# Designs tried in a protein design chat: miniprotein binders against q56419. Part 140

Target 1, 326 residues: q56419
Amino acid sequence: MEGRTLEEVQEEVFKRHGVLVPKKELEDLAKALEEAGLLLTEKVEARLKEEEEKLKRERPMRLAGLSYPEGEREARAFLEAFRASYPGEGEEARVLLMPHLEPSRVPEVYGAALAALEKTPPPERIYLVGVAHRPLKEKAAALPVPFQTPFGPALPDLPALQALDALLPFELFNTPLAFREEHSLELPLFFLKGRFPEARVLPLLVARRSPELGEALKVVLRDFPGLLVLAVDLSHVGPRFGDTPLTRTLAEEARRRDLGFLERLAEGEPEAALAFLGANPTRIDGVEVVASLLPLLRERKGKVLAHRLDLEAPTLSAVGAGTLVL

## First folded at step 13 (miniprotein)

Design wb76
Fold by OpenDDE base, second read of step 16:
Structure wb76 (fold): chain B 326 residues (1-326), chain A 120 residues (1-120)
Amino acid sequence: as target 1 above (326 residues)
Amino acid sequence: SAEELAKELEELLKKIEELLRKIIELAEKGKFDEAIERVDKFIRLLEELIEKLKELVKNPLTKLLAEMIEEIARAILELVFEVKDLLKQGRTEDAIEEIEEILKAIKLILEMVKKIAELA
């Protein structure tokens, strides 16, 4: 229980509702939940410890057979189908912004990313920057182990990761468990590994804006050149995210913010992109990543290849996704 | 209303309980692939439960209880991944034992949700 005593809760309920919940009843409820929680906690801790030890060796696939095929042949057919869903041609990318949303929701947006990758010379390494959907100990983290894919393991670039760690004011190799189920890395990595099987990977997560990360990466990229990939989603609107059900007005506002953000990035004005969002009322996911990578995004001109606001009908909510090349 | 939401949560929890029992039944019959499929369904329902619990927050008491339930639900989620691994390994007895513990926790959550509805 973060910070509030049962007594404080009791007092607040009384003040707001005029109902005095018996302390004993609250204690009995809390105790019952705690007893169940404690039994589960010991098992969970043991499991988490085992999983952390496994993550010292490799990061296994979690979404194979769910979000993408597990078998290599089927996975290649999957890539081809996604590429086919985007009728356009790509452009060479030095920086690629792509989604990490469930691929089946926005196939043409991933298709646009694949189209860009077709025009991109095979990089020696890929700096894959995702969004931490779980808390990190630090503002950013890396996991310096092979990531499993249907195309074989994506091997870490240990020298480049070490160079990055040495330039950061915090330990880069923190919170390994945050990588275990992080789809913001796994999903884009499927497409990246499928296209560039020989590329090494730097799997990075951002939880909070870290200007230090962008400055450090700018230095590291001089000695360790590679493709920078921002795996980020855009607006999150509707009941799942605290809004009313999706309306035309809300969808138009989400699209306006998504496109306005991407267009300013395409102009090489990442600060203007962030400023355009203000308080970020449509909850663009990629804000902390972009804010961390400002030194790498400045003055780079590019093109928006695709955008979609995808409706999740069961929740009347929507998520924005886009593909941008710089 | 908090009462309507509580009823929805109760219905969801009942579906979750039924699903867990079905997983046990399938595991006992050696139908591991079918059991694993049901585990994946369970994970999705549990995630839905966690999201709906956030909506239950109407006052400080419901907030406290929802937070506590969410902590349990997250713990269950972790254990369910282990169950899936155990089933894949053919460790049926271990998997069933863990599911039975999860069932106890789900039943507790159900009782807490009912209590929240009474207090709302």
Scores: ipSAE 0.156, ipTM 0.632, lowest interface PAE 2.4, mean pLDDT 88
Fold by ESMFold2-Fast, scan of step 13:
Structure wb76 (fold): chain B 326 residues (1-326), chain A 120 residues (1-120)
Amino acid sequence: as target 1 above (326 residues)
Amino acid sequence: SAEELAKELEELLKKIEELLRKIIELAEKGKFDEAIERVDKFIRLLEELIEKLKELVKNPLTKLLAEMIEEIARAILELVFEVKDLLKQGRTEDAIEEIEEILKAIKLILEMVKKIAELA
């Protein structure tokens, strides 16, 4: 805003371009725009109140029929196809890093995650940590409601969530609307629920590094053991992400940074993984999650099962994805 | 330049308008899966529009108008969540009614972008 008026805009146009814009035409257009804005803002506020109320009961599927099939039978076939895309065997995971990128873009990477889940004994609960794509009131948040999937609802682990909330210096359940459209939780959850239908879930979002979250989770995991899943994508390069068009050199740099990050995590050296990235010039979105979960990642050795840099030719952009077991 | 960016926005808005009309057509035919795919494309184009408007806000001459358009575009983005839900439920009439309201707002934005192009 800054208190600018239509009159001030007209005056500046005249000063800069020596042209007088018709006042009535601009006034009529600005008034129509203001009225449209007020009407839409009122509808948005009513919509957000309604959505927030619904989110107190359950989190509905948003990507069913788009990123995965909505029917259980078709969803099972979908999972089998992704598993078949990875020719290798998995390894047992206590911590799993997997992507949240559109699955059809990196089928082998999701297949590797499925292979790891096949080797992993069914956990009582899954700590599913994604990346917030909308602002949170605090550095992290959770939503303590059933998340719908084609395999039935993924039920929240209420006692573990309450224990976590009690240990944090902020309200854990602080931004329910951030969960309304959140693919970093929904896409991994589809695969996790398909493999572990009885597991309860702690759906967690990280917006900014929170060492308090990692310290609290270390305590909660001792009393409520489960599978920790970091649902993160790796490098984001190209014009879609405010970068220059993709070149061979930029693609090689992205792969180098992705793999260097993952290999250091696999050695149980998460601080070294963060230091390797420095200023994070290729925009690995897992940085804030790893920085928050340091106490859970230190001294855990593992293996990188898959990595891919997915090229998006129309935009000359790319996103990295990987599967890591610890 | 601001003129080049405004022309890019005009072209983008025309694509958005065409896409919204296609969504209405698909919904009327009961092709809800295809309509939802077009809604996702609409969301991507609308997000691109919002990003491009950030550059126009840096120009003092067009800042006020760009901010008004951005506010309306963000409101539309929130409303498309409801449109997707309505389409998933097969609620054709409700979905079309909401899309028609969005289309009216897009037409106003197009008129304002044309005016910004003239002022740049």
Scores: ipSAE 0.135, ipTM 0.620, lowest interface PAE 3.9, mean pLDDT 85

Design wb77
Fold by ESMFold2-Fast, scan of step 13:
Structure wb77 (fold): chain B 326 residues (1-326), chain A 120 residues (1-120)
Amino acid sequence: as target 1 above (326 residues)
Amino acid sequence: SAEELAKELEELLKKIEELLRKIIELAEKGKFDEAIERVDKFIRLLEELIEKLKELVKNPLTKLLAEMIEEFARAILELVFEVKDLLKQGRTEDAIEEIEEILKAIKLILEMVKKIAELA
């Protein structure tokens, strides 16, 4: 009823459709509903504005005490435990693919990521690219504020973020509220900040394919070199994701599909990795991220350090997770 | 018919009201996981309500009221996500206060739907 009174709407309905004006009781209820709706909408708008204002200053921890310890000492011990869960030596990363799945479910995979970070020279900045789990106004977004962690705030790289914004055909800082609760950034950031406490961060979310993001990032990385991190999960299989209950055969197919995807990325062939998934259909979380970042992944050879398919027994479903260095 | 749809809406709204009262009960008892499960059910029922209201906008006699109820229901849906977050945080008093406001809104919608049924 925006811009129209109840009387004007009733009058139009009567003129166009020849219907009788409602009883006074109905008019009173319609007015009460309109007034209640206005109050409810004002409450929603006030709350969203309040949350958005908070996000202009900082992004607080949401998963502290749940997915990782809140205290710095306990958080450090937690990191060391994950590193210890992976027996390998790691490899230097210029590009790191790591999961954003609950860490306790795939400790060896996060341990492999930590092993790679041990072999990697400390970057001045980290380009952290996650998956949007809430709608974005544009294909991608960033939030240019400190992200709180148990190791202190991960500070934004404002000059690099501004350079990226200037090169994109859309406003980069377009959906602050999408960052309020976003585990695809928070969980990898916990591990990255613990390993590289001095590194600044570009926290980026991809909702759908943005080739323009990859093109702009390639330009920005030349002037603002840093570590590129793709925080993505792999296969999603089982009833929870619209598939049949997990069987040994389906689990092996998912594992083979995940590894086929990762190995093609490791050969520096991201288009071949995407085509492989098209020929072998499954739900892989990171498809939109990889498709957006093609210019940064082509002709970069590397190694798959770890892969695991984590079983969710109550639903007979599973999620794949892996660590890849390029 | 419009009368049959109005009866379905009335039954759906009564289910929604019962569910909200159950969420309050579970939250008061500190059973937050169970309360959140019921909030997810509430979201599904509210989405079903919004879809059924679209059928009523095809009737000129009920179009204005159905559109008003639909807008109101969409506003409630936004608040429900906040209720879910408050329950996850164990903020019982805040969650119950918000649910009580939603209950008042649902009761008003129920009265409006009854009047739509009279017009159909």
Scores: ipSAE 0.018, ipTM 0.487, lowest interface PAE 5.8, mean pLDDT 81

Design wb78
Fold by ESMFold2-Fast, scan of step 13:
Structure wb78 (fold): chain B 326 residues (1-326), chain A 120 residues (1-120)
Amino acid sequence: as target 1 above (326 residues)
Amino acid sequence: SAEELAKELEELLKKIEELLRKIIELAEKGKFDEAIERVDKFIRLLEELIEKLKELVKNPLTKLLAELIEELARAILELVFEVKDLLKQGRTEDAIEEIEEILKAIKLILEMVKKIAELA
């Protein structure tokens, strides 16, 4: 309410519309909102405390029965069906870029990731880097607890996480509640755990560019070797994302931006990939992740295995998804 | 324009209200998987509502009311995770009670959006 009182609102309405809105009417509406807000705030605070306590022990499945099957047998068949949706062979991955978009929307892209994992020796640990969809207290965060999957819990690599924490200028374990409903980790983890059931995981979220995260990870990866996974979606276009309705031209532009970005990453030139996106880098949610991980991506050549622009006709919107092996 | 955006918000809120009533119906019938699917749709619509409210905050005349609505919408978003958990546990009566409280808040937001449309 800073900068505007109910009296100022009343005066502005009179100036614009030539009518005087009764102050009592505005006061009654504001009071009703305050009463509803107070009741909900008390419930929210109690709920957040409960959830934060749960997250000290484990991260439960949130998308089981929705985005993937809850039972292990059904989950295995689901994974095999996605692999079958990609007709190509994979390539060995040292770094894997894969989507976190709803899997059923882009099955061949997840299939390409599975193909790459088939060619990759089982890692002792996976550095899973997703995009924060909720605010973090710092530029990046991790949650050092088991993440439940239909294939059993993905256990945290505590020594590697502690080494990473020690090298960062901020506390790594800073926002546990951000992990409660985080599909950029949960969806890729389903596929990764299904392929590498014995691998431990470092579940990492990036909210803002953190060059210090990339530098620290480069050191930690030397002492704790593992598979680096960037779980990022590509172009977001259309009204669902605050843009104009999708046209054939805009879809083709999005496809070219996605492929140009991925191709430059495949050439081992991540700075060139970021520069290629120019003034519109925020249309690809992986920008902050790539910008944070520059030291791990330079001079690594690879291959784009798949790309799709997923079209959502009811909203005239689209999301790009791709699989890149470095 | 602010008038067009306010109309979009009214339409969105009516869809949200209809969706909440459908979740109650499905929960009462023991169709928890379908109810949870509708909760996920509700989350997406509520996130769309919050995003559209950011545009109204840019208008000096509607900023105060838009900020109050945004705070209430974000509180509802936090409660919806509890609703989802209750539905997963088959706790029908507890889930319906929470959904009814959310429905009351959504109706209040709708009345405020109508007021914003008048003031825009």
Scores: ipSAE 0.064, ipTM 0.528, lowest interface PAE 4.4, mean pLDDT 84
Fold by OpenDDE base, second read of step 16:
Structure wb78 (fold): chain B 326 residues (1-326), chain A 120 residues (1-120)
Amino acid sequence: as target 1 above (326 residues)
Amino acid sequence: SAEELAKELEELLKKIEELLRKIIELAEKGKFDEAIERVDKFIRLLEELIEKLKELVKNPLTKLLAELIEELARAILELVFEVKDLLKQGRTEDAIEEIEEILKAIKLILEMVKKIAELA
């Protein structure tokens, strides 16, 4: 434990409150927690090992029946309803930036993505780049297995994944457990598979900016052409993220940063988009993904189709979501 | 304050304990769908607990204890997914046994949080 000892805690409590906490009582509680933790840890390790072995074969749905329907018929109706929530027309995408937020929160933003996909010729493969919300062993990872969807399995493009791995200075096929519950892939994949049932998928996660990934993908895309999808959210503001409750000022700042980021991407200036954020005080989620994919985003002009800052009322917090085509 | 937060955590943990007991009761009655619904609620409450614990981790006085609680809470979260799978499979006895272990861990966390509240 790199942390303060129970003795340091005891001393600090004594200094602040004049109360000597019975060291033995804290030690007994800590020991009981440790013992309970060890017993649970052994079970967790056994479970994680089993889950990792399963992930060698397929990635099951985790959000079916929660975020989207499990049944194919209901899932198709879901797609249609989301498409209907966006009144506009889409544009052909070579690169699609779309959210991975809970779909019900930003239906029109997903609707805009579907509108873009309607104007996009069916790709042979989809490079789906999500955000790792769990630690990865490397800066980026891939899972080379079928991802289950209500529309059938999204099959991996193994040749393209292997070509990508060969160009990276690290093992691409790392941290399979990070994919198990990663919604940044599962949610966008629902929409993508529903629209392009025959497309192969390269499910990629980015934990930290990897310029190597963008350079490698640029090469791979020559031999293995496909649709690039950035599954990223935008600003995260409010108490859940360490801010005060959402105010008009905070919401305006979040929107300003989201739109300023997306607009610069739409102009083909991804470096300017990153520079515009500076220290990223509104915590735009997609920064590390965009920073990794700079070679693929440069000089590509496009259009912002949708944006929303969605309030989570119970926490007085908000998350930005957007749809951009390039 | 750390005291106020500890009291909030105590109230949350009491709700979690009641919920775990209800899950066991529902599972024993063969009401698996209702039990699973309560498991999903438990997951959300546990995530809320973990999020609230981050503030206690920031306090030097509570950091060590909060870190231990957070570690245990994360382990519980992993096991709860297994419980959900067991319930879906109709493996009721195995699910109940695991929930009972989780319940013991939650009780320990509650006692620790009470102690934090007393010290704050």
Scores: ipSAE 0.183, ipTM 0.705, lowest interface PAE 1.9, mean pLDDT 89

Design wb79
Fold by ESMFold2-Fast, scan of step 13:
Structure wb79 (fold): chain B 326 residues (1-326), chain A 120 residues (1-120)
Amino acid sequence: as target 1 above (326 residues)
Amino acid sequence: SAEELAKELEELLKKIEELLRKIIELAEKGKFDEAIERVDKFIRLLEELIEKLKELVKNPLTKLLAEFIEELARAILELVFEVKDLLKQGRTEDAIEEIEEILKAIKLILEMVKKIAELA
């Protein structure tokens, strides 16, 4: 706090309570907080610098032992258990939409994604597009390093990433720290690497609508063909997300919103999918991803393989998850 | 009222302080899984603190102090992930050192909140 600010606080207290607050007492407290804040800020800055330096070499596993097993053998069994949770046959995917929600909450949805991957020829590379859960310096970002998994490192496709960077009006490799704790990439990657161990990866995050990303990706995909994966969760409803407590009616509406969105994507009509969400598109975290990738989604017909609205009873909240093949 | 909210924050901060001391005790005894569970509870309480501070921001008198305390609380959140990693690795002395630094900051925040309550 500056001296000017302390005087403003003192004046406001006097106006409201008729009491003059001792400026020296406030100054002593502000100085003590500033000293503690400086020490903590220095520690945070040192930690973030250390983390950023580590991310120049590799992206370590963060959810191993929590969302999936650390060991390769246990990880393989875990993956096969998810496949077994889906009774259906998959469909070949050129574009796959899958969730990034905690897998144990929606095992059949991840199982459907695995079924689709079984029917899909092994790609040379995977364009993995997730949602930024931390601020990005630009509309989108990528991290061009190996991502560790229980199945070995998922290697970056450096030539394809560099081609993409060259076509964008912004620096693609702009926010490495955003990738430190990013489940929208790590959770889908676990399943993708388990099925396609030889595929290289383009790990991409979208924070805001970037039509230039979609246009650039369309060009890059012609020269560097691969599987496009949209790691997207669907409706977020209930108090945990700033809404009223979940009711039967709200749950039915969320299911209809999710399925209407997915079915329109399956008809190759992504603009219609976005329009269908109408006045409340922010309830689906993939809106900005779909809006960015329009050129890649138009006129591709496919099928919704699975959908669930996962209930979080203690908070009367729910998150939608689905698997879509295009 | 601002006074009632400040008293709620004071009580919350005292709970946070007790929890951090318990984490130190568990770490010293090599009970790392239990210590990690208490770190997760600490994270939830610190998030609750940040949310309550948003209400103090609405009052011009407490806005700057609340914003400053919020920045400190967010810095502590960043450090707590390091504590969790240290505990997972069984690095007892390093974890305790980090927790003690967090405790110093929490005590200072508590003193400031008490002062706000007295002045409100």
Scores: ipSAE 0.054, ipTM 0.501, lowest interface PAE 5.0, mean pLDDT 82

Design wb8
Fold by ESMFold2-Fast, scan of step 13:
Structure wb8 (fold): chain B 326 residues (1-326), chain A 120 residues (1-120)
Amino acid sequence: as target 1 above (326 residues)
Amino acid sequence: SAEELAKELEELLKKIEELLRKIIELAEKGKFDEAILRVDKFIRLLEELIEKLKELVKNPLTKLLAEMIEELARAILELVFEVKDLLKQGRTEDAIEEIEEILKAIKLILEMVKKIAELA
């Protein structure tokens, strides 16, 4: 209750400063802020309702012309340039871990992912698992609509999505608006659609650990086999992420933690990878995704193809990115 | 300290206000790509503002006002995505109208932060 709270504030100010703050001045100020908040909230709610209705039909490109080229020809050349940035050979993937960081910052890492996709037989469907950057009503969510790309729309695998929904203890299609501005799906999808234009997609977001998602996906993958893609970035270090400015020591610690995590996943030991991070505290946005997908990652051996710590000099911050095939 | 944090918030809000005016200037000149870059910087500064407000929420004297400011700042973040779309479409008048509404809200937040500084 606002009235009671303002009375408490007035009493506490008197105790601290020995002065009485006029209640009406505090009320007028709080009222002005509340009125502005209500006006903007109503406008935001109307806009979000309109956007939610649009998302029932399709998910439009948001980063075209910014993070990747809008035209198909230019987009194809962009993919070829990224592949050329990685000097190594790929490995066939049944599970691919790749970043969702701005591609131009880590071209060799995306190039390694493209190399792996070149060695991988075209899948009928891709299970694309990203990280929710907006709140979800449940631990995970999906959006069952076409996602637009410069290579044409990535069509949803409706039968597989429905099978997944049926196995979960929550509604899978619970937060459409979380998908409106979601680079953890859009950026990997650009590369995946460019390589596998005929594959259907299950666009999935994880906000919190959901072991039930991993168990359900294990069942669905038996009936609807496909490529599993974990679109996750690694260490987030520096002031941009609420940490101290990056030093050489902190950068080397971040690199060691990223590689220690990836190498344990490559040995088919995802619990050991999570335990390693627990013993060596770090901020990796993929932790909740890996923790949710444990049943799909156990005893799958693979290879780390690339790793980079991208340094953002103006903010003295860094984000780790890697490509892992399982 | 509370006084040090209040001064940081005032400086941050003044930078945000100047940035919004620059976005209007660039949009009026049809420099939409440069305006969009400034919108991305605005998002970063506004997110920084929201994080700093969490420190004021820990103080019972400033909690109510800090929570109200945080709610308003989060609403502004939602509107800024519309501004980016309008700029991408070259819809100058619509983009400026939305930015001016955001600017009014930022000015109100600045006045509230000044009052929080007086109470802290």
Scores: ipSAE 0.084, ipTM 0.586, lowest interface PAE 4.5, mean pLDDT 83
Fold by OpenDDE base, second read of step 16:
Structure wb8 (fold): chain B 326 residues (1-326), chain A 120 residues (1-120)
Amino acid sequence: as target 1 above (326 residues)
Amino acid sequence: SAEELAKELEELLKKIEELLRKIIELAEKGKFDEAILRVDKFIRLLEELIEKLKELVKNPLTKLLAEMIEELARAILELVFEVKDLLKQGRTEDAIEEIEEILKAIKLILEMVKKIAELA
């Protein structure tokens, strides 16, 4: 409850609506919630503490058996099926932008990413930059532990992570619990680990634009070369995101913004890509990641391999996904 | 309308309650894999609930109540992950006890949603 007392709310409701909500009734509800919440809070705190201690050792799979197969054999078949869903050929990537949306929603977009990875020499390390869907203590964070996958653990590049931390004005190793359920890393990592089993990983999350991150990474990449992966979605439109139900007009606007953003990135003009979005009315997810990585995206020319605006029919909402190679 | 949304939330909460009871039943029968699948379904329904609660924000009162419900729903979500882990470990009694607490919290949310509908 950020700052407003039940009394202030009661007064505001009365002032706006002419209805006096009985204070006692609100207090009784609040108390019941607080009592239920307190009982749950102690258990939750104990659980979170245990989970944080586990995250010092490894990050377990959370979406195995849900978003992708848990077994290695089935997981390999899954990769092959996704690759088959994209009929095109890929290009060598030094930077790969790919989605983190539920894979089954945009199979051909992940297929395009796999096609690009087929043309990419195996990197020593992968800088995997996802979107923080939970608050971080700092603008960005890393988790320096093995991430479990059906293909075995993705091992962290500790030397490169330490080099990055040393160049940042904040502690990089913050908010470990934000990584626990973060699908923006887990889903892309499945595909990346499946293709490059020996690559070390730098799992990074961005919550807010950090120009410092891009500058630091530019330096680190000189001594620790690797593949840069931006795991980002594009437009989020419809009722789930505060819009009206998806219409042709809204879908066309979302596609226009997604493609206009990706095309400018493909031209090596990331600042122009950000400027093109303006206030970002279609809520492109990857904005803060791109804004953080400007020094790494400038003057790099590439190609948009795939794009989809995927309808979630139950909510009449849609999410954009794309694959870009630089 | 806030009333229509409240009705939708009530229906969703009823489905959630039924699902929790089914999870208990399955756990008691030693059908852990089936129970876990329904826990996963519960997680999805609870996430849907959290998202729908954001739509209840029509006035300051509904905002406050929605925020309170969201906080409780997030706490429930954390406990449900624990339930899933307990079931995977075969700790049935502990899992059932936790689900029973979650059921109490869900019932409280239901009463609050009903109250929001009355106040809208």
Scores: ipSAE 0.152, ipTM 0.622, lowest interface PAE 1.9, mean pLDDT 88

